# Ledger of designs, part 24: VH-VL binders against Prefoldin subunit 5 (PFD5)

Target 1, 151 residues: Prefoldin subunit 5 (PFD5), of Arabidopsis thaliana (Mouse-ear cress) (p57742)
Amino acid sequence: MASSSSRGEMEKMGIDQLKALKEQADLEVNLLQDSLNNIRTATVRLDAAAAALNDLSLRPQGKKMLVPLTASLYVPGTLDEADKVLVDIGTGYFIEKTMDDGKDYCQRKINLLKSNFDQLFEVAAKKKSVADEAGMVLQAKVKQLTAATTS
Below, E stands for the ipSAE of ESMFold2; O stands for the ipSAE of OpenDDE; V2 stands for 0.75 times the mean of E and O plus 0.25 times the DockQ between their complexes.

## First folded at step 12 (VH-VL; framework fv_clesrovimab)

Design j6 (from h5 with light chain Y94W; at its last look DockQ between E and O 0.78; V2 from the best seeds 0.73)
Fold by OpenDDE, look of step 12:
Structure j6 (fold): chain C 151 residues (1-151), chain A 125 residues (1-125), chain B 107 residues (1-107)
Amino acid sequence: as target 1 above (151 residues)
Amino acid sequence: EVQLVESGGGLVRPGRSLRLSCTVSGFTFGDYTMSWVRQAPGKGLEWISFIRSKAYGGITEYAASVKGRFTISRDDSKNIAYLQMNSLKTEDTAVYYCARDRGYDIYWEDYFDLWGQGTTVTVSS
Amino acid sequence: DIQMTQSPSSLSASVGDRVTITCRTSQGISSALAWYQQKPGKAPKLLIFEASILESGVPSRFSGSGSGTVFTLTISSLQPEDFAAYYCQQFNSWPYTFGQGTRLEIK
């Protein structure tokens, strides 16, 4: 359910309801933040891939290079066919593409992630606003109750 | 067994409302974007709405043909997606399919790897 | 919106034939294309995604190719169960759109 509660609606809520609303909003914010971070991480990876493809496309066949076996282990190798690349499409499949198609694929994915990030960021901001507002109203109500009890 | 099962279809008059349900089983419902696709009699397929997973804010979108009249929602605790259809028109007559979007995590790519058998909605005076 | 145009709208073929269906888009969509098969009275079934990747469980006689604005679905040797409607769908730009469909009928 979309928590589209206005300030006025929140003021009509009981303390327990506000606590629940705030807690739920906070959870959602955290979840969205994780997703945003994942998008950012993936974007960096794809940018690096795009850059690598561009660099590779400029290299002639037969050129010597270091080939990574792991993040920290490299072996000497020789560039064979530079006109085709294997692309991980993220579903566990690798597909062969021309260099140009590979570049195009990376760019498409990068653009997609950018769009997704922007949309998700706005949603996260709105959820954060709800959480903050619920928190403010909650604090106000608690103060009122405390004052009434001590008087 | 993985399956999607639509329900709620029927015969209604123009201007009336109808609510469709899509009950899913065999996979983690909450992780997926769900879509509704319809097919008018003898016609092609038309995407009409999707709702993202909670992880992606439950973002919703609608085709221009149904925007303002239809509302998509989901209950992850029940493994159900809904389509509330208001102000129904004769042109809304179709088989309505719920479908699972094949999204790889952060990529919101809405092509559909699982489909229900569909539920028929007929709008007629 | 991206317009999807399939050709032909319908075709007749015989078992064993090689069949090719074309999908054209009004603008470039990279490889963001899927193909579906739909038999009468049944829901669509995903055949191919990312223009050329065969969905799990789909026979190898099906293949997809193309990029940009022209895509093809090929059935290398038509089987009796392949007579159905076929649809392409782009998922590059919102809103995502389907082709108008191709009916593959028995000759």
Scores: ipSAE 0.811, ipTM 0.915, lowest interface PAE 0.6, mean pLDDT 93
Fold by ESMFold2, look of step 12:
Structure j6 (fold): chain C 151 residues (1-151), chain A 125 residues (1-125), chain B 107 residues (1-107)
Amino acid sequence: as target 1 above (151 residues)
Amino acid sequence: EVQLVESGGGLVRPGRSLRLSCTVSGFTFGDYTMSWVRQAPGKGLEWISFIRSKAYGGITEYAASVKGRFTISRDDSKNIAYLQMNSLKTEDTAVYYCARDRGYDIYWEDYFDLWGQGTTVTVSS
Amino acid sequence: DIQMTQSPSSLSASVGDRVTITCRTSQGISSALAWYQQKPGKAPKLLIFEASILESGVPSRFSGSGSGTVFTLTISSLQPEDFAAYYCQQFNSWPYTFGQGTRLEIK
């Protein structure tokens, strides 16, 4: 793998090259962390939607329920059409689906997000390792330069 | 105007190498996953490879038929996607399309809303 | 791999006919299906995504339906410009696969 030899390649680099490598790797890590945060937020939202769909599918048409207006305030309502939901398809459009199809859609999306998170997390970890190693090698080379100038 | 233009196709002998380029204009190339799809003469479509955006780690995948022989890459500063094809076989003869992957969001659902006109690769002894 | 089987593999029809093309999958893919049109010598063009949503600029005579393992593309009133090959593609999971294609000839 590249990381098994990355320290050796970095030892050959000059201080300016190492600074550039470190800076670029840090920028890329920050970009990947933003993407990971977006995926995590979307996963939480879809988990909540899937749970709501499951709860709604168990209710008969016309059953009274409390509809949240805020986190702590609910109003009475009735379930009008228990068999259908509107689903955001991710392109700015909504489409009507059966309750079962809506559950399947949500679960497919959740599975994608979890798999994508795992893949991206591994990439981010590798890039972070490169950034950390570049920082360590850079620090050591600066110390060598300092020692040489004191003689 | 949004366009994808493939180049670099040609006639080559088996075992040789060839590099295809996909030049992009009219959209922010760095935000998108880019794919290569090929079509052998008189045959259907085959997905070959994709490369994710930098925000999604530049992750690549390959069809089993080309894994180990083909390498996809991108240069976001030049708006170019590349397909390096090594150890070419007669079975690689096809029109090669570059495609923009609408799976640019966090879900990575790969279907293609923009295609180039293709470049022809012929591998013949 | 998810196998995609289109039927029929080819057909001839007259202008004005209603035409239906079926795509069957070897595994459930929910609604993760796209349809493409490819005219001779041209690149494919996206018609439908998410099984039933028309891409911008696609005529309303095209429609898609289905979920799970069986999907259909319907042309409600066939026009001469609809002479083409049609492909389904799943985007549920890697590796992404296409149907073998359906050639539509206008009589």
Scores: ipSAE 0.601, ipTM 0.801, lowest interface PAE 1.4, mean pLDDT 85
ESMFold2 (binder alone), look of step 12: mean pLDDT 90; pTM 0.926

## First folded at step 13 (VH-VL; framework fv_clesrovimab)

Design k1 (from g5 with light chain N92L; at its last look DockQ between E and O 0.85; V2 from the best seeds 0.72)
Fold by OpenDDE, look of step 13:
Structure k1 (fold): chain C 151 residues (1-151), chain A 125 residues (1-125), chain B 107 residues (1-107)
Amino acid sequence: as target 1 above (151 residues)
Amino acid sequence: EVQLVESGGGLVRPGRSLRLSCTVSGFTFGDYTMSWVRQAPGKGLEWISFIRSKAYGGITEYAASVKGRFTISRDDSKNIAYLQMNSLKTEDTAVYYCARDRDYDIYWEDYFDLWGQGTTVTVSS
Amino acid sequence: DIQMTQSPSSLSASVGDRVTITCRTSQGISSALAWYQQKPGKAPKLLIFEASILESGVPSRFSGSGSGTVFTLTISSLQPEDFAAYYCQQFLSYPYTFGQGTRLEIK
């Protein structure tokens, strides 16, 4: 009822119902926004990985690079062989892949996240609209009640 | 113990409705995408629907074979996924499995690591 | 839709045999493939995901390989409990589709 309510339906709701509707919609919007942010962050990470793989594939031997030991500690090194890469699939497993398969994997995941983002964005937009409309109707009703009381 | 338990199957006539339930225990139900997969007698597996977690908007999708007739839903407070089946056809006769999609992080990878025992739906005149 | 074709549809083998099942897809799916085992009257069981990763608890005699449009499930040494139906499934895009299945029977 709440997520698909039209403005007309909202106008038939009581103040308490509208408050509840708006609150629920706001919560959902916030939740979805968090998910969207997570997807965005992951996308940036994967894009960087894809770019790195592409670069390595073009110049695999003797490439100078910084090797991460931790998230904040790096040491200089040289790439010996780049025929295979280890790919974190996200579930705690690492899979050995060829360079091409690695690129393909990254691209697949990037495409997936893009699709997910677009879908969630639409849902979030709809929820936001509901929240905004509920808010507007709520304000109007409160204003009317106030005016009636002062008259 | 992690388990999925389907219920609600039975014998119905064409055109009738049936609602299946999948009760989940042993894991945080609300965090996962749930799917329904069916298997006609002596046939292979057919994915028919999924519903994402609330965190991902509860997005639903359906196979063409059931779209417009079936509705997937969930009640996270009860740890139950539902499949409302309307306008049932004889070709809907199958064992219906609820399955947990292995959604890790933000990747929606819809392969199924947990399955219920299945519930049988028979549509016959 | 992505069509999945398994071969063979049925296979007879003996305990101890090396068995290979092939799954072909109508288009490239990278490594977005899973393998399931199903015994009669039972729900499918996930064996392999991401084309080559063994699910936890699955015996090491099972292995998956392939990428793109051709995938294989291999049982290095068939055990009595391995006689069952096997299905491949793509999870690149919905509708998610399964192969028609391979029935592995005892010779």
Scores: ipSAE 0.780, ipTM 0.901, lowest interface PAE 0.7, mean pLDDT 92
Fold by ESMFold2, look of step 13:
Structure k1 (fold): chain C 151 residues (1-151), chain A 125 residues (1-125), chain B 107 residues (1-107)
Amino acid sequence: as target 1 above (151 residues)
Amino acid sequence: EVQLVESGGGLVRPGRSLRLSCTVSGFTFGDYTMSWVRQAPGKGLEWISFIRSKAYGGITEYAASVKGRFTISRDDSKNIAYLQMNSLKTEDTAVYYCARDRDYDIYWEDYFDLWGQGTTVTVSS
Amino acid sequence: DIQMTQSPSSLSASVGDRVTITCRTSQGISSALAWYQQKPGKAPKLLIFEASILESGVPSRFSGSGSGTVFTLTISSLQPEDFAAYYCQQFLSYPYTFGQGTRLEIK
């Protein structure tokens, strides 16, 4: 939440200054919300990958499986090396890992995303509070000015 | 050419303040987490602080040895990261490096793929 | 805080030798480990990240391995330019910590 000194500084601002503050804070909140959504989407994707790795680790080499070609079409296939996976590190590198190491890698990334989400969520909440407070002070000042000009 | 240039080091008395600057070129500064890492004379490396990009809230963290005394900040319009060092102690004597973290993915993997040449801070009475 | 301990603290070897430096951590860090080389009077240079991936431009004689709490940096055939200090660094969580360093002297 905004401190008393932040509120006091807002109350000393003119309407144009408050409008600019509110607009900037809103833009930053939107940027943070987009980042939070990206983290949430990546977490869902990694949870699905971790589940798929677990399913694959329960199947021996050569066991038949259905391989998706499209969302609605599958073909039979076999896993050539059941003990190993290639992991996309995301910087143009792939690393071969055992199934256990691949699961550990996924879990590490999931834990990072969850921690990053929690940290960013707190920052976004604080910035939203500043934006809301600026909006309230702005609205109050506009009412004061319109009352003064109608007197 | 991609590079980081630190400046603002010097000789100061204990209890005084200095502000270090890290000027960057050759990459989109606003996309990256920036860190400060120091190295006392004849000793190893110590991570001090990072500041995340604006898209990730400008979040800062500090090593316990400097928390409350040092403040990291950034000015994306000037491509500069800063380290404000207050209440300097003799144990703060070191070469201070600015380093770029890999923060363009959402995992915030903080290893340092680009380093400046460093600026020397000496705190002596 | 995750403590990082390197061994040996210093090492002397001849050109062509195989050299191994070990980094031990006080708790498991998965593969969130980087290695740096620092030549005298120079800034550190990233060699390896994710325990085993060579950074672009790093000679193939360098390799890294390990997961969990024990990691190794290996130079398969030591060259004169490999004289430097070497540091491991964990990037699992802040505060990010470095090993105390290993000085490699060429004889």
Scores: ipSAE 0.565, ipTM 0.787, lowest interface PAE 1.6, mean pLDDT 85
ESMFold2 (binder alone), look of step 13: mean pLDDT 90; pTM 0.923

Design k2 (from g5 with light chain S31T N92L; at its last look DockQ between E and O 0.84; V2 from the best seeds 0.70)
Fold by ESMFold2, look of step 13:
Structure k2 (fold): chain C 151 residues (1-151), chain A 125 residues (1-125), chain B 107 residues (1-107)
Amino acid sequence: as target 1 above (151 residues)
Amino acid sequence: EVQLVESGGGLVRPGRSLRLSCTVSGFTFGDYTMSWVRQAPGKGLEWISFIRSKAYGGITEYAASVKGRFTISRDDSKNIAYLQMNSLKTEDTAVYYCARDRDYDIYWEDYFDLWGQGTTVTVSS
Amino acid sequence: DIQMTQSPSSLSASVGDRVTITCRTSQGISTALAWYQQKPGKAPKLLIFEASILESGVPSRFSGSGSGTVFTLTISSLQPEDFAAYYCQQFLSYPYTFGQGTRLEIK
């Protein structure tokens, strides 16, 4: 939420300046919301990976399973090593971990994403408040000018 | 050529101010978190500050030893990161390195895969 | 703040020797640990991240291990260019902290 001094500064601005301020603030809010969506999506994917690791730890070596070839096509296969996984850590690197270490890795990443979301959400909320106040001041100025020129 | 070049160091008296610059080339600067790390003479490394990309709010953080006195900023159009150092103390004497955070995505895991040569700041009466 | 303690603070070794440097943390950091090499008058260079992954271009004689609170950097066969200072760094949370350093000198 914008402060009274921020509103005072906005009320001194011309209509064109306020339109530019509002437009820029809206663009920045959209950019931040896209980033928040990316974090949320990654959290969902890591939750799914953690669940898959739990399911995999219950399936012994050599057990038959369906191996995805595409999203809709599977082939029969067997589990080669039940206590090891390859973890995609991003940036093009994969590392081999025990099943327990893989679960711990996923939890660490989930914790990071939740903390990063909270930090960014606070920034986005403050920027949204600036955009909203600029919009209110702009509407008030347009109404005042319309009334003055109409009569 | 991927490169970070620090500048703006020098000899200053306590209580004065100095601005360091880190000029970046060879990668998309606007996508990365940038950090400053310093090293006092004969001592180890101390992380000072970072600044996130604009897409992640330009969030800044500071070590307790410099918070309130130092300000990190960036100009993505010029590919420059800055460190404004106010109220300098003799314990701020160090080589100051600009560093690129290796993990620039949503996890914000700050370890540094690219470093400049450093610029020396000496604060002495 | 997460405190990082390296041991030894210095050591002397010969070319061809195997060397191990230990980094201990004041609290668990999972595998959020990096190792750096710094030669005199030069900037640090990233060697290892995520406790055990070699950065691109780092010789395979370097290796890292550990999780939680105890980590090691091992150089399996020292070369003349390996005589330098070595630092560990946690990247779990800010303020990001470094160990005090280990100076590796030629005998």
Scores: ipSAE 0.550, ipTM 0.781, lowest interface PAE 1.7, mean pLDDT 85
Fold by OpenDDE, look of step 13:
Structure k2 (fold): chain C 151 residues (1-151), chain A 125 residues (1-125), chain B 107 residues (1-107)
Amino acid sequence: as target 1 above (151 residues)
Amino acid sequence: EVQLVESGGGLVRPGRSLRLSCTVSGFTFGDYTMSWVRQAPGKGLEWISFIRSKAYGGITEYAASVKGRFTISRDDSKNIAYLQMNSLKTEDTAVYYCARDRDYDIYWEDYFDLWGQGTTVTVSS
Amino acid sequence: DIQMTQSPSSLSASVGDRVTITCRTSQGISTALAWYQQKPGKAPKLLIFEASILESGVPSRFSGSGSGTVFTLTISSLQPEDFAAYYCQQFLSYPYTFGQGTRLEIK
């Protein structure tokens, strides 16, 4: 919920100002929501990667697997050596890491995204509160004007 | 051409305020986290603050040494990052660099791939 | 805070020499480490990120290695333009901290 001080300030605003405030807050909320969704998607991807690495580390050689050729095309294969992995670090570079380093990398990124998500979630919540409060005050003011006009 | 240009440095007395600006060109400013890093004379580098992009809520963080006194902000419409420095101390004397954080995708990796040439701030009685 | 310790603090070398600078961290940071070069009166320049990836435009004589708490920057064959200060930086968590620096001087 918006602070009492914030609400008080909104009550002093004109209808046009409140509309603008609400609109801006809504835009920001939507932007942040998109970012949150992106983080969530990435987290799922990394979790899957971490799980895959863990599985491979337990069964490093001779494991049957599906090898992706494209996003939608897979061929059966057998893992020959799993002591090293190639990791996309996100900048367009791939680096070779040991299995353990790969796991560590994934975990680091997962932790980072979790932290980022939590931070953004809080920000989004605050913005949402502002938007909602502005909307409420706006509605109240419009109602008052309408009542005054019909009287 | 990619460029970061700091301005606003100068000589001030302790307790005074100063506002630094970092004007950016050559890349989409609004998409990046910006940081300030300072270097006292003859000393090493010290990260002091960053501000995330609007897409990431414009989240700010500060080093303990400047928290409560310094405020980082940005104007994406002007491609400028700011550092408002209040209650300046002698130990704040340094070259202040603005730097671009290498944000790739959704990962906030706060190492710095682009630097300005710095602006000098001297706090002396 | 994560403490960064570089060694040595200063080093004298000759052109053509192999030079190694070490950065130690107070806790494990995986590969969340960057290396910078700074020449006198100039801004730092990113050399290496993610402990071992060369920044675009950086000569191949530079290399980084390490993971966890011990990292190294290596110049395979020192060139005249390489005499400068070098800093490591962790970007695992804020406050982001730098090593105290290594000054590489001409012998």
Scores: ipSAE 0.767, ipTM 0.891, lowest interface PAE 0.7, mean pLDDT 92
ESMFold2 (binder alone), look of step 13: mean pLDDT 91; pTM 0.934

Design k3 (from g5 with heavy chain Y104W; at its last look DockQ between E and O 0.84; V2 from the best seeds 0.72)
Fold by OpenDDE, look of step 13:
Structure k3 (fold): chain C 151 residues (1-151), chain A 125 residues (1-125), chain B 107 residues (1-107)
Amino acid sequence: as target 1 above (151 residues)
Amino acid sequence: EVQLVESGGGLVRPGRSLRLSCTVSGFTFGDYTMSWVRQAPGKGLEWISFIRSKAYGGITEYAASVKGRFTISRDDSKNIAYLQMNSLKTEDTAVYYCARDRDWDIYWEDYFDLWGQGTTVTVSS
Amino acid sequence: DIQMTQSPSSLSASVGDRVTITCRTSQGISSALAWYQQKPGKAPKLLIFEASILESGVPSRFSGSGSGTVFTLTISSLQPEDFAAYYCQQFNSYPYTFGQGTRLEIK
């Protein structure tokens, strides 16, 4: 919901200004939405990783699994030791961690992304509110002008 | 060449305002979170503020010591980050560094891989 | 806020020495720790991030280790250019905080 003050300011704007405001707000909303989607995607990936680590920690040796060779090619394998894992921290960097540290890392990142998502969601909601309000005011002004010209 | 250059520092009296600028070159400024970190004479480092990229809503955050008095902003078209400092206090005396936050993918990891040379702010009566 | 405590605050060493600096945190931060080097009159320089990853261009004699609440920076063989101040920093949560610093001086 746009604040009463924000709405009041919009009502003082001309049609062209309101169009510009709405357009800008819409662009920002779209940008933020893309970021939110990216965060969501990453979160799903990390959740899966965390779950995998948990599973491996419970059955660290002799576990049968599919080993990825590519994104779409897998071969059967057997886990030997799972006391250490390689963690991708981004941009192609990998660090070796203990199983517990790996879990901790994933959880930290998950929590971070959750926080980021929540923050961005609020920002996006506010921008959306601005866009919607600008749209409403714009529509009202256009309607008034049309009525005036036809009378 | 990647470079961060701070400017705007100087001597001011308590209660006055000062605006610092950080001009960036050599990388896509708009994609990064920018931070300000200060260092009082003979003291350690203190993070004071960051501003996220536009893609992340330009979210800002401040240390308690400067909240309500300082405002961080950015102009991506000019590759400049700003720190508006109002109601300056003697304890604000420090070298002020602008720094680039390292963001791995979409993670907001606010440690600093690039630093400017710093600009000195002295608040004295 | 997360309190960062470095030890020692200062130490003297000779070229070739093995030096270890410790950073303790008031709460667990996983591996969300960075190390910086700062020379007099210069800006800090990132050495290590994520507790143990060496920043590009940093000599291999530098290394970081630790997780949770105890972290260490190690210089395996001290070089003349390594005499400086060193700071740890947590980036687990804001406000992001630095250790008070460790001054490494020549003996």
Scores: ipSAE 0.781, ipTM 0.899, lowest interface PAE 0.6, mean pLDDT 92
Fold by ESMFold2, look of step 13:
Structure k3 (fold): chain C 151 residues (1-151), chain A 125 residues (1-125), chain B 107 residues (1-107)
Amino acid sequence: as target 1 above (151 residues)
Amino acid sequence: EVQLVESGGGLVRPGRSLRLSCTVSGFTFGDYTMSWVRQAPGKGLEWISFIRSKAYGGITEYAASVKGRFTISRDDSKNIAYLQMNSLKTEDTAVYYCARDRDWDIYWEDYFDLWGQGTTVTVSS
Amino acid sequence: DIQMTQSPSSLSASVGDRVTITCRTSQGISSALAWYQQKPGKAPKLLIFEASILESGVPSRFSGSGSGTVFTLTISSLQPEDFAAYYCQQFNSYPYTFGQGTRLEIK
């Protein structure tokens, strides 16, 4: 619905109005692009978490592993319970889930992120089209004004 | 200090229009999805519509019962959410609540952690 | 649309009783469920989200459990202030839907 009659309205606008429209549209596109990047990053992290849950499900209980204490220091440890994980729910709280419930939680969140990305991507594309069209009309008015002034 | 205050309800004839307002204070309104939820007399709750923040495209959704007749909008500079209600029917008679979705993150999980007191809309001849 | 069915639709109980309200969904919703309390003439109040996590300020006598299609709200020892209507709500997908409500009344 962004481009319906929008060119006609843009052609009626003065240069200052078009500059304001272009500036607002550009800001909105940048904001939406940042949001899309955040969604994509979170999707990658959740996919990695789902893969880690699969790896843990394949390990026998009590297997020795290196447990990080810092970025450069590891200690020997064992997996205390292979069927349970703690899940960060995003508010500073963790809840215990079975491996199956943890996988289901990750998949639900991934599905949400993919759907949200698709919706937002379409909105961003429409807003970018408005910004591009406003830029084109603005450029044409400035060039016509410049040509008329030099005549 | 944190509050949502609905206004604009009243008695109206079928076919007419009303505009509800939800005035917000005590939190950063522009970061949140806002919803409208209604409750007919003696009945349960019905979600009506939401509007996402600007950062998430201002995306709106509507329940089938109101799609095409109701329009949700927001004015972040005034901290107000609106519900424009056109072509009102007697079935639209309800208390209308403004609610804050707990959707400040990327998951868009819409459950409502703050509610206004409600405004009553009565549609009758 | 995801149908939400609460049982019972109403019940009477005494102060100190343990009460259980069930919410069943027509599709799996994982743990995307919230519970609300509504007192007469008042707006709903969020009690529980993500099926089992108590909202800040909610007494610990409230608890939630379940996943998939069956969910339970439990009040371990009723207080006079707990007599109200209770609603479940799914936030798995729009349109977001509520159960029809459970009215909890004092005996």
Scores: ipSAE 0.571, ipTM 0.778, lowest interface PAE 1.5, mean pLDDT 85
ESMFold2 (binder alone), look of step 13: mean pLDDT 90; pTM 0.920

